# VH-VL binders against FAD synthase (ribL): the designs that were tried, part 14

Target 1, 153 residues: FAD synthase (ribL), of Halorubrum lacusprofundi (b9lsn4)
Amino acid sequence: MTRVVAQGTFDLLHPGHVHYLEDAATYGDELHAIVARRTNVTHKPAPILCAEQRRDMVAALTAVDEAHLGHPEDVFVPIQRLDPDVIVLGFDQHHDEADIAAALAERGIDCRVERASGRDPRYEDELLSSGDIVDRILKQRGSDCDGAREGQR
Key: E = the ipSAE of ESMFold2; O = the ipSAE of OpenDDE; V2 = 0.75 times the mean of E and O plus 0.25 times the DockQ between their complexes.

## First folded at step 3 (VH-VL)

Design fa13 (from f05 with light chain A50K; framework fv_fasinumab; at its last look DockQ between E and O 0.19; V2 from the best seeds 0.00; counts 0 for: pae E 10.8 > 2, placed apart)
Fold by ESMFold2, look of step 4:
Structure fa13 (fold): chain C 153 residues (1-153), chain A 122 residues (1-122), chain B 107 residues (1-107)
Amino acid sequence: as target 1 above (153 residues)
Amino acid sequence: QVQLVQSGAEVKKPGASVKVSCKVSGYTLTELSIHWVRQAPGKGLEWMGGFDPEDGETIYAQKFQGRVTMTEDTSTDTAYMELTSLRSEDTAVYYCATDLRWGSGSYYFDYWGQGTLVTVSS
Amino acid sequence: DIQMTQSPSSLSASAGDRVTITCRASQGIRNDLGWYQQKPGKAPKRLIYKASSLQSGVPSRFSGSGSGTEFTLTISSLQPEDLASYYCLQHNSYPLTFGQGTKVEIK
């Protein structure tokens, strides 16, 4: 069988996440999704939801055969144990595919690196990022006298 | 495959301290979330605390806060639980139990040590 | 803290009987519940995780059901080797809490 791995934070689910996972699933027979631990999300705000909840939500998606919690210290441990044939990067992930492939090869992981297609907005007010969803919530339900929340101002 | 081997039985006087060890094999200690559970003679199971990989912190049950310290030595793959100011009601079998920090872990306590009897008596 | 109320505290049944053990949580815990078997003088062993998922290597006569606040462990045909104490554990929130246990004896 052809085993595919996708990886992400998957905080507040949105249509971009669903598209990514559906596109990744087309690369093989089994799609395994790795849900990043909070300690591995260092380039942006910590996720709103706990890892177990994020994993359970991803596991419920039809495209996903299994969802896994990521390793808190070494991102490659789950990948090495799964030994995938293909790793699919998200459309917006700013990684050099060649550098990722080299890192995988150094660890004995012989797999292709692909990138999922993007999803264009289909509706006028559609939100395709967790950040935009948070901003919408704060605008409509938050304290708008002083913008003190992350992502405001 | 994963084995948790605990240190031997201890007899202590009230007011003393005890340090129980739990040596891991099959996985490295850093891949596991070690928790400690005790069982008084003839009684049920009681969670004392453990490592939470989401927050990267050890969480202690409030009744033991200030008396218990849980530490790890990754060079020997050994976890420790130290309980101070012992009382007679601390007489129990102490277990280390673990979960995997990743994958399909976080469903709690796949593997258990054999238990360590700590007897507190005059 | 979430209290887990387990019933019965003990039971005695014949080989081949269907046995049901119940745990009730003081508040909703989704499916964050495990069932554990402890034979005399031994460490506990996990039977069920996620309320209803059977641990690998556990006989299929064991099953779990329920969600939210009410959970059951069922042994469809009790065997002599099932003599043990059984515990539920909630892991929805800290502190982790066990039910008080059910002692199962075989006539």
Scores: ipSAE 0.000, ipTM 0.585, lowest interface PAE 10.8, mean pLDDT 87
Fold by OpenDDE, look of step 4:
Structure fa13 (fold): chain C 153 residues (1-153), chain A 122 residues (1-122), chain B 107 residues (1-107)
Amino acid sequence: as target 1 above (153 residues)
Amino acid sequence: QVQLVQSGAEVKKPGASVKVSCKVSGYTLTELSIHWVRQAPGKGLEWMGGFDPEDGETIYAQKFQGRVTMTEDTSTDTAYMELTSLRSEDTAVYYCATDLRWGSGSYYFDYWGQGTLVTVSS
Amino acid sequence: DIQMTQSPSSLSASAGDRVTITCRASQGIRNDLGWYQQKPGKAPKRLIYKASSLQSGVPSRFSGSGSGTEFTLTISSLQPEDLASYYCLQHNSYPLTFGQGTKVEIK
């Protein structure tokens, strides 16, 4: 049995995430998704949704057998515990495969590292990033908040 | 990965109390949700209670409420189940079982202890 | 409380046979169902979780299906080592409840 691990923030779940996880699932028999905690997210805005909610949403996907919360301090702790055969990186994840492989080796984890394919938008208005979703929300609904404030003045 | 090692067999008289221990290894007790399941001789499995990570509390089956107490010692990674006012019908193998607390939802009982036989006889 | 009705209570089959065990829930439990194997004198072992997901390390001859109120455990080709009692468990709501169990004997 081949155990696969995918990891990510998975905030405001979108079709890009689904594609990533579906692709990851093809690398083995069992897919485990690790959902990063807010403390694990660096160099980008914090997720809108709490880790538990993100986990539950990911767990609901057919391609995912189990979803797990990341470790608050060390991203490799869940990986060590799961002892996967394959780690599948997201298409746009900035981690270098060689770096991850080296880190795994240092921890005595015999796991190959793969990278999932990218996905192009299928629709003109399809959003495949959490950031873009947030931007659209602000653009469409942000003005409503301003109007409410003007009415109270 | 996770190992649960339970205390040895117990023989008790009716009205007495029994406390079964479950020592955890591989993970810390704080990372696991411990539940207890018993099985009378030749009978099926019966859930007694356990920790719900969503509610952050221990839930007991109504049948055992008032007689059962589940506790944890995180310093020794040991869970305990105490059953009081023992009756002959409490004769059973008692299991601790667990799943990872940091997992999604409640899949329950990926790991089991070896069981502890408790015999209640006059 | 959710009642789990498991059937049959016992069965005897030959090696290589297809075996099917059924659990029925008194109300909808989605896919919040697990299957457990218990060999004589041993602790139970989880075979299936989420109604149809095979536990790591479990032979592929085991499979689970169903959702809502009807669930099935299937052994596609019964092996001698499969002699055991099998139990379904619902964890949709508390209290957690097991099926009555199915004793599988090998002819």
Scores: ipSAE 0.014, ipTM 0.622, lowest interface PAE 7.8, mean pLDDT 89
Fold by ESMFold2-Fast, scan of step 3:
Structure fa13 (fold): chain C 153 residues (1-153), chain A 122 residues (1-122), chain B 107 residues (1-107)
Amino acid sequence: as target 1 above (153 residues)
Amino acid sequence: QVQLVQSGAEVKKPGASVKVSCKVSGYTLTELSIHWVRQAPGKGLEWMGGFDPEDGETIYAQKFQGRVTMTEDTSTDTAYMELTSLRSEDTAVYYCATDLRWGSGSYYFDYWGQGTLVTVSS
Amino acid sequence: DIQMTQSPSSLSASAGDRVTITCRASQGIRNDLGWYQQKPGKAPKRLIYKASSLQSGVPSRFSGSGSGTEFTLTISSLQPEDLASYYCLQHNSYPLTFGQGTKVEIK
């Protein structure tokens, strides 16, 4: 059977995440999601929620067969162990497909790299990014320092 | 599957240091979060510290902070725990125990070393 | 630090008996609890993770239940090979803390 891997941070689930995972699932029989740890997130603000909570939320989605916490220092370790047939990158992820394919080949991983489709908002006021959700919270509620707390492990 | 093999028993004098090793096979060391747990004779289990995959850092229990150091040599797949300024109450069996650095969650100690007896006596 | 209290500290039962060990956390720990078996002279072995999930390869007579602050390990039909000390571990927050242990003896 065809095993697909999707990767992301999945902080504050929104319909964009659901679309990505549903699209990824169409590439094979079994979808595994890899959820990034805080230490892996260097190009955007650190996630609000702890990795285990983000993993549990992703695991609950119908499109996802299994959800895994990522490796803190080497994103390819779970990929090598899961041995997927296809890796589906998110629409907005800044990974070059050719660069990822080259890295996989160098590590001896026999896997195809695809990219998920994006989607437009279905209605006015639909939020399709975690950043937009955070901005909405800050505008309407204000916040002191809740993000300083580490999540449960 | 995963096997952890620890170094042999040690006898030390008060004030000395001990360095216990834990060699990993079946997985590479970098895939595992190594923790150290000790057990004094006839007593229960006590967590000393270990690698926290969420933060990518090693965390020590407050009681041992300042005299314990946990290191890894990835070239030999060996983890080490060094305890300094030994006293008689440090007499215990010292275990290395693992969790995966990735996967379904941090559920702690799916594999254990056989233990290393460290005796501190004058 | 989160304190883990086990009861009883020891028990003696016959083969076929139902045995229950309890573990109480001083604070809420959700289901971040494991149960470990340590046979005499051996390293511990994980039996249960996430409070109620049976470790692969562990006999089905072992089961765990509970959440929050109250947890139980049950052995539905005690076997001679179950002679051991049993420990709970909370991993909800650092430092990780074990219960003091329960020694199970077979008559």
Scores: ipSAE 0.353, ipTM 0.771, lowest interface PAE 3.4, mean pLDDT 89
ESMFold2 (binder alone), look of step 4: mean pLDDT 90; pTM 0.935

Design fa14 (from f05 with light chain H91D N92Y S93N; framework fv_fasinumab)
Fold by ESMFold2-Fast, scan of step 3:
Structure fa14 (fold): chain C 153 residues (1-153), chain A 122 residues (1-122), chain B 107 residues (1-107)
Amino acid sequence: as target 1 above (153 residues)
Amino acid sequence: QVQLVQSGAEVKKPGASVKVSCKVSGYTLTELSIHWVRQAPGKGLEWMGGFDPEDGETIYAQKFQGRVTMTEDTSTDTAYMELTSLRSEDTAVYYCATDLRWGSGSYYFDYWGQGTLVTVSS
Amino acid sequence: DIQMTQSPSSLSASAGDRVTITCRASQGIRNDLGWYQQKPGKAPKRLIYAASSLQSGVPSRFSGSGSGTEFTLTISSLQPEDLASYYCLQDYNYPLTFGQGTKVEIK
């Protein structure tokens, strides 16, 4: 049995996440997803949804056999325990495959590193990033509307 | 398999402090979210606090805030719970309980220590 | 804090009987509920997580159901070794809170 691992934050699930996981699943017989904790996300805005909810959403996807929560201090702990044959990086992830492979080897993990294919929008209004979804919400429902609505104040 | 082994029974006077240990085997301590639960004689279970892997911090129940400290020594794979300013109503069996900091299930209490009886008497 | 209330506080039943224990949360907790068994003199053991998922190694006569505010633990055919106290736990929000417990005795 070939075990594949995919990893990400998966905040505000969008079609890009679904494509990534579906593509990752093609590399083996069993796909496990690792969902990052809030504490794993640094130098970027924290995810809006808690890790358990993000994991549950990922676990519900047809392509995913099992979803796991990440380790708060060391992202490689779940990977060592799962002992995968393949790790599939997301198309937009800035990790170098060779650097990840070297880090895995230093930890005694015998694993191939691959990268998922990208996905184009299927229609004009399709959003393929959590940041874009947040921006859309703030633009359409944000407090910038308060001045226009305060006719009685 | 994960095994949690706690320190032995303690008898303390009111106003003293007690420090209960929980030694982990089968996993490293850093892989586990350790929580502490107590049970007074003939009473139910009461959560005291534990490590929240989502935010990477230890959280204490309000009732114990200021009296309890939960620490970990990763070099010996041992977790500790120290309770200060002991009162007679702190007489209870104290349990450490854990789940993986990572995993697919709910992360609360899939493994338990055997319990440590702390008796507070004058 | 979320208050968990169990019913009944105690029950006595015969071997082979179907036993039902209920747990009510003071607010919606989705399916963030576990059931724990504590035999006399022993540490608790998890039976059910996520309201309805059976813990590995637990006999299939145990089952959980419910969501939101009302939850049920069922023992389909009570065995003598099931003499224990049973506790529900909400893990929806901190602080984690247990129900007061249900003591199950065999006639």
Scores: ipSAE 0.013, ipTM 0.612, lowest interface PAE 7.7, mean pLDDT 87

Design fa16 (framework fv_fasinumab)
Fold by ESMFold2-Fast, scan of step 3:
Structure fa16 (fold): chain C 153 residues (1-153), chain A 124 residues (1-124), chain B 107 residues (1-107)
Amino acid sequence: as target 1 above (153 residues)
Amino acid sequence: QVQLVQSGAEVKKPGASVKVSCKVSGYTLTELSIHWVRQAPGKGLEWMGGFDPEDGETIYAQKFQGRVTMTEDTSTDTAYMELTSLRSEDTAVYYCATDLRWGSYSGDYYFDYWGQGTLVTVSS
Amino acid sequence: DIQMTQSPSSLSASAGDRVTITCRASQGIRNDLGWYQQKPGKAPKRLIYAASSLQSGVPSRFSGSGSGTEFTLTISSLQPEDLASYYCLQHNSYPLTFGQGTKVEIK
């Protein structure tokens, strides 16, 4: 069986995530997704949702056979344990395929590195970024000046 | 399979410190989230603290904050729990227990492996 | 802190009996609950995770149910080797908290 690994933060799910995972699944017989821990996220604000919830949401998607939490200090540890045949990088991920392949080989992982296709918005109001979703929420719901928590209503 | 081997029994005077070790085999220490749980003679289990892989921080139960320290030595795959200012009420068996730092929902793995326990007796 | 209350504190039953242990959380914890067995003189062993999922290698006579605040561990046909203390653990939020335990004895 051909095992494929996809990886990402998957904060707030959007159609871009679904496209990535569906495209990744076409590379093999089973798709495993690795969801980054909060400590893995650098160079941008921490994700809104905890890793377990992000993992559960990804695990519920039809394209995903199993979803895993990432290692906080070494992103390659789950990959080495899963021993995949293919790793599919996201379209926008700033990783060179050759550099990733070399790092995998150094760790004894015989794995091919591919990149998913990109996806344009299909209609005017489609959001393809967790950050854009957060910004939309703040703009439309951030007018409550008293700071009451939703659950207290 | 993961195996956790703890250091041997200790007898301490009130006011002393104790440092219990937990050596990991079957996984590299960096792949595990180590937690510490104690059990006083004839009593129930009490969580003391452990590594939270989500935030990369060690979380301590409030009761032990200020006198417990949990550390790791990756070169020897050994985790440590040091408890200071010992009291007679600290007499207990101390266990290390694992959660994976990766994998499916981390709660699914909570305490799938345990050390054999280390008896710490505090007496004057 | 989330308080976990178990009932009963102890019970005695005969081999073959159906045994039920209840665990109640002071607030909703979803399915973030595990059940642990501790035999005399031994370290605890996980039986159930995610409230209802059986740990690999654990006999099928053990089962868990419940969600939110009320949880049950059931042993459908008690065996002599089931003599132990049983603990629930919530891992919905820190600090992690155990129930006080239920001692199961076989008469």
Scores: ipSAE 0.018, ipTM 0.639, lowest interface PAE 6.5, mean pLDDT 86

Design fa17 (framework fv_fasinumab)
Fold by ESMFold2-Fast, scan of step 3:
Structure fa17 (fold): chain C 153 residues (1-153), chain A 123 residues (1-123), chain B 107 residues (1-107)
Amino acid sequence: as target 1 above (153 residues)
Amino acid sequence: QVQLVQSGAEVKKPGASVKVSCKVSGYTLTELSIHWVRQAPGKGLEWMGGFDPEDGETIYAQKFQGRVTMTEDTSTDTAYMELTSLRSEDTAVYYCATDLRWGSSGDYYFDYWGQGTLVTVSS
Amino acid sequence: DIQMTQSPSSLSASAGDRVTITCRASQGIRNDLGWYQQKPGKAPKRLIYAASSLQSGVPSRFSGSGSGTEFTLTISSLQPEDLASYYCLQHNSYPLTFGQGTKVEIK
């Protein structure tokens, strides 16, 4: 069987996440998702929701066979343990396929690197990023929205 | 499968330091969040500190902050807990306990435990 | 710090009895609660995680319930091998805190 790995932060699920995971699932028989810890997020604001909640939401999606939390110091540890045949990068992810392939080879992981297709909005005002959702909350509810940080550890 | 094997019993004088080890097998040390819990004779369990994978840092209980240091040697898959300025009330069994830093179970704490190390502080 | 209070501190029951141990948190902890069994002279063993999820390999007579501030561990039909101390643990916030323990004896 062909094992596929997808990886991301998955804060505040939106249709873009669903599209990415559905597209990733087409590359094989079994899809595993790795959900990043806060320590793994360096180029954007930290996620609003804790990693366990984000993993549980991803695990509930039909396309996902199993969801895992990432390693705080080394993003390749779960990948090496899962030993996938394919890693599918998100359309908007800033990872270079060649850089990822080189890192995998250095660790002895024999794995193909692919990139998912992008998704256009299906209707006006469809939100396809967590940042856009946060911006919408701030605009409509003000800068202090009670409950927005509920459940943070 | 995870196995945690701790160092043997220690007898120390007040004011001394003790360093307890916890050797990991079945996974590499970096795959696990190691915590330390102690239990005085006939008493309950007391959390001392441990690694928080969400923020990538080691957290200590206030009671022990300044006296305890928790470290890891990834080359030997061994975690350590060092307690300084020992007092008679530090007499206890010291346990290492862990969960996976990654994986499906997440941060549900203490799915595996070491066998315990008795530290006796007297005279 | 979040205080965890268990009730009762000790109990003695007969084989086959239904046993309930309660654990109360001084503030809301959602479902960030585990239950641990410690048999005499042994290290603790996790029975329940996420307040209600049974650990693999643990007999089905053990169950957990509750959320927020009130939690229960139930043993539906007590067995002689269940002689042990039982502890709840909150991991909603640091420092992690255990209940004081409940000693279960078979009469």
Scores: ipSAE 0.011, ipTM 0.599, lowest interface PAE 9.6, mean pLDDT 86

Design fa18 (framework fv_fasinumab)
Fold by ESMFold2-Fast, scan of step 3:
Structure fa18 (fold): chain C 153 residues (1-153), chain A 121 residues (1-121), chain B 107 residues (1-107)
Amino acid sequence: as target 1 above (153 residues)
Amino acid sequence: QVQLVQSGAEVKKPGASVKVSCKVSGYTLTELSIHWVRQAPGKGLEWMGGFDPEDGETIYAQKFQGRVTMTEDTSTDTAYMELTSLRSEDTAVYYCATDLRWGSGYYFDYWGQGTLVTVSS
Amino acid sequence: DIQMTQSPSSLSASAGDRVTITCRASQGIRNDLGWYQQKPGKAPKRLIYAASSLQSGVPSRFSGSGSGTEFTLTISSLQPEDLASYYCLQHNSYPLTFGQGTKVEIK
């Protein structure tokens, strides 16, 4: 049995997330997704939705066998315990496969690192990032009142 | 696999404090979200507080705010719950209970055996 | 605070009987509910997580159902070793709150 791990924030689920997880699933027999907690997200604004809700949405996808909440201080702890054969990085993730492989090796984790393919929008209005969705909400529903600011959290 | 072993029974006078320990084995303390739950004789379970992995902070039930402190010693894989200004109504069995800081997020898949704290004058 | 109300507070049934315990939340908690068994003199043990998922090692006669505000724990064929108090727990929001418990006795 080949165990695959995919990892991400998965805020405001969109077709890009679905493509990533479906592509990751092709690398093995069982796909586990690790959903980042708020404390794990440092490279972009904090997610809009709580980690449990993001995990529940990911868990509902056909490609995903099991979804897990990440470790708040050490992203490699779940990976070490799950002991996967393959970790599949997202197409847009800001991580080099070799760097991740080196970090895994330092922790004694014997695992292959792959990267999912990207896909192009199928039509002009298709949104493939949570940032684009937030942008759309702010432009169409934002106002000069204080309530609009809460959408930026 | 995971085991939580708590310190032994305590008898305290009103106004004293008690510090109950919870020793973790099978996993490291840093992999677990430790919570504390008490049960007065003949009564139900009452949550006191615990580690919230989402925010990385320990939170306490309002009823115990200001009297309870929950700490961890990662070098010994031991969690502690200290309750101060003890009253007779604090007589209870105190449990540590946990789940993984990662994973299911469904709480309390492992429990300590309990520590009876008796507060009597 | 979310209040959890269990029904009944106690019940007495014979071996082989089907037993149901209900738990009602004062507001929606999705499936953020667990069921716990506490035998006399022992620490509680989780039976069900995520409202309906059976904990590893727990006999299949135990099952959970429900979502939102109404939840049920069912024991399809009560056994003598099931004499215990049963508690629901919501973990949808802090503070975590338990139901008051249901005492199950065997006739």
Scores: ipSAE 0.161, ipTM 0.711, lowest interface PAE 4.9, mean pLDDT 88

Design fa19 (framework fv_fasinumab)
Fold by ESMFold2-Fast, scan of step 3:
Structure fa19 (fold): chain C 153 residues (1-153), chain A 123 residues (1-123), chain B 107 residues (1-107)
Amino acid sequence: as target 1 above (153 residues)
Amino acid sequence: QVQLVQSGAEVKKPGASVKVSCKVSGYTLTELSIHWVRQAPGKGLEWMGGFDPEDGETIYAQKFQGRVTMTEDTSTDTAYMELTSLRSEDTAVYYCATDLRWGTTGSYYFDYWGQGTLVTVSS
Amino acid sequence: DIQMTQSPSSLSASAGDRVTITCRASQGIRNDLGWYQQKPGKAPKRLIYAASSLQSGVPSRFSGSGSGTEFTLTISSLQPEDLASYYCLQHNSYPLTFGQGTKVEIK
């Protein structure tokens, strides 16, 4: 049985996320998705929705067998525990497959690194980015919408 | 199987400090979100603080702010809770309690508990 | 801070009885509520998470329900080993807060 891991932030689901997870699932028998914590997202604006809600949404997708919250300090901890055969990177992720493979090997994780296929917009106004969705909301509803973490504990 | 084993009972005078330990086995410490809960004799449970994996920060209840410090030593898989300037009303059983920092149940406190450490503060 | 109020504070019931304990939050907490059992001299044990999900290994006579501000723990057929204090916990926001507890005694 082949276990596949996909990883991302998954804020405000869009068809690009669905395509990524469906493509990732084709690499094996069982797809596990790891959803990044807010603290893991440092090089772009923090996600609008809390990690728990993002995980619940990902878990509801047909392609996903299990969805997991990521580790706040070490992204490789869930990967080591899941012991996957394949890790599938998103099409738009600008990570070098060889660099990720090397990092995994240093942690004793022996798995293949693959990259998902891309997806073209089906129509002019299709949004395939959480950032674009946020921008659309701010434009249409005003700039005073402060996101708050729902279900904060 | 995750197990949390706490240090033994302590007797302290008012004004002293106490440091309670919580040794993790079955998982590595870094995979667990550790919180501390106390219970005064004959009273209910009171949350003191713990690690918030969403923001990567340790949060303390306001009542204990400035007197409590929660730390972790990953080399020994041991978490600590240090309470300073002890008062008689700090007499309680102190529990470490955890959830996974990751996984499908990572946001549902508390799936594992230590056995408790009785701290008695008296003159 | 979110206040958690349990009722009743204590109860006595016979083996086989249906027992219900209620927990009320001072504001909406969605399903971010757990129920805990504490037997005399022991550490607490989680019975229910996410308001209604039964913890693995916990007998099916325990069940939880509710969402938002009103929650109930039910023991469908009380057993002698259920002698304990029961606590609800909200983890919707910090600080985490417990209810004051309900002591269950068997007649």
Scores: ipSAE 0.015, ipTM 0.636, lowest interface PAE 7.4, mean pLDDT 87

Design fa20 (from f05 with heavy chain G103S S104T S106D; framework fv_fasinumab)
Fold by ESMFold2-Fast, scan of step 3:
Structure fa20 (fold): chain C 153 residues (1-153), chain A 122 residues (1-122), chain B 107 residues (1-107)
Amino acid sequence: as target 1 above (153 residues)
Amino acid sequence: QVQLVQSGAEVKKPGASVKVSCKVSGYTLTELSIHWVRQAPGKGLEWMGGFDPEDGETIYAQKFQGRVTMTEDTSTDTAYMELTSLRSEDTAVYYCATDLRWSTGDYYFDYWGQGTLVTVSS
Amino acid sequence: DIQMTQSPSSLSASAGDRVTITCRASQGIRNDLGWYQQKPGKAPKRLIYAASSLQSGVPSRFSGSGSGTEFTLTISSLQPEDLASYYCLQHNSYPLTFGQGTKVEIK
C-alpha cells in the first residue's frame, strides 16, 4: 500500500487546489494532506480562514483520505509520523525537490519527492489562486469596512 | 500510547510558589500541546492556560495572568507550571492535559496526567 | 468569556436507564465541544469530541449531539462503572471554559 502526502495552506479553496490533490492521489493508494497553520505561513499574507476550517474543507474533498494539521515548529514531524512513500509538491511551490529529499533523509524518512502538474484555466473567469480571489473581492467590494477597527481603540 | 506523569503532592505556605512537572512518554513533548487544568476539592474543572499551536504561543486565563508561567524542557520531555504568590484558594489538584499538535482536532484533551495535589495552608 | 451551564447538577438512576445531560453555551460555539468523564479520585478522560464524535475505546452507549448553543450527552443504558462526574468543555475561543459538572450516581 503506497501512502502519499500533499501539503499546503489551502486558504479559500479553488480549482488549482483540487487539481493538485487529484494529481497527488494518482501517485499511490492513500492520500494524506497536511494543512499549514498560520504560524507555518511566512513571507506571504496570513490565511483568511483558521487552520481547522481549512483542514475540514480539504478533508471533504474526494481525492483526500485524511487531512491533518501542520506542526507549528517542525514541518517534518507529521511527515515522519505518517511515514509516507511519496511526497507530492504543488506545481507552484518553489521548494527544490533535492533539498527536501536531503532534509527527509537527514531525519531518517525514506520517501520519494515528486511534483504535481500544473493546469490551464478551463474558462475565462476561472481563478486558480487564493491571492487572485482576495484581489477580486477587494476590487469589486471595496475595503470600506475599516471602521471595524474602532474596537481596537 | 501517550503517558503523562506528574510530580508528587506538595504542601506550601501562603505567599510561596509551586512548580509542578509533567513528564511525557510515548510521544515527544514537541508533538503535544500541553494545557493545565485545576480542580479545587469538591469543585469543577478550571482551565488555566496552555500552548496554542495556531499562533505558536502560550495563552493564560486572565485570572492567573501575572502569577502563572508555563514552560517546556524539550531535552527531558517535561512541561512545567509554576504558580506564585499562593493563597489558600489555590488548594487544588493540578492536571496537565494534551492534544496532538499535528492531529485533525486540537484542544480536545485526549490524555491527562494523574494530577498533583497542592495544599496551601498555614 | 463563554459561560457553559450544565443540567442537571446531579442525578441518580438505575442500571439500564437512559441518562441525558445538557450543556448550554452563552454564545454560539459551533461544534467546538467535548465531553469528559471523571470517576472518583481519578483524572478526567475524554468521551466525545467535535460535539458528536465518539472517542476511540469509549463504549457505544455514550453519544453526543447538538451544535451552536445547546448540547446533549446521552448514556443509552447506564452501567455501574458509569458512576462519575461529567463535564462539557468549549474550545471555540479563549479562555477555554468547562461546565460546572453533573454528578451521576447509580441506585
Scores: ipSAE 0.161, ipTM 0.718, lowest interface PAE 4.4, mean pLDDT 88

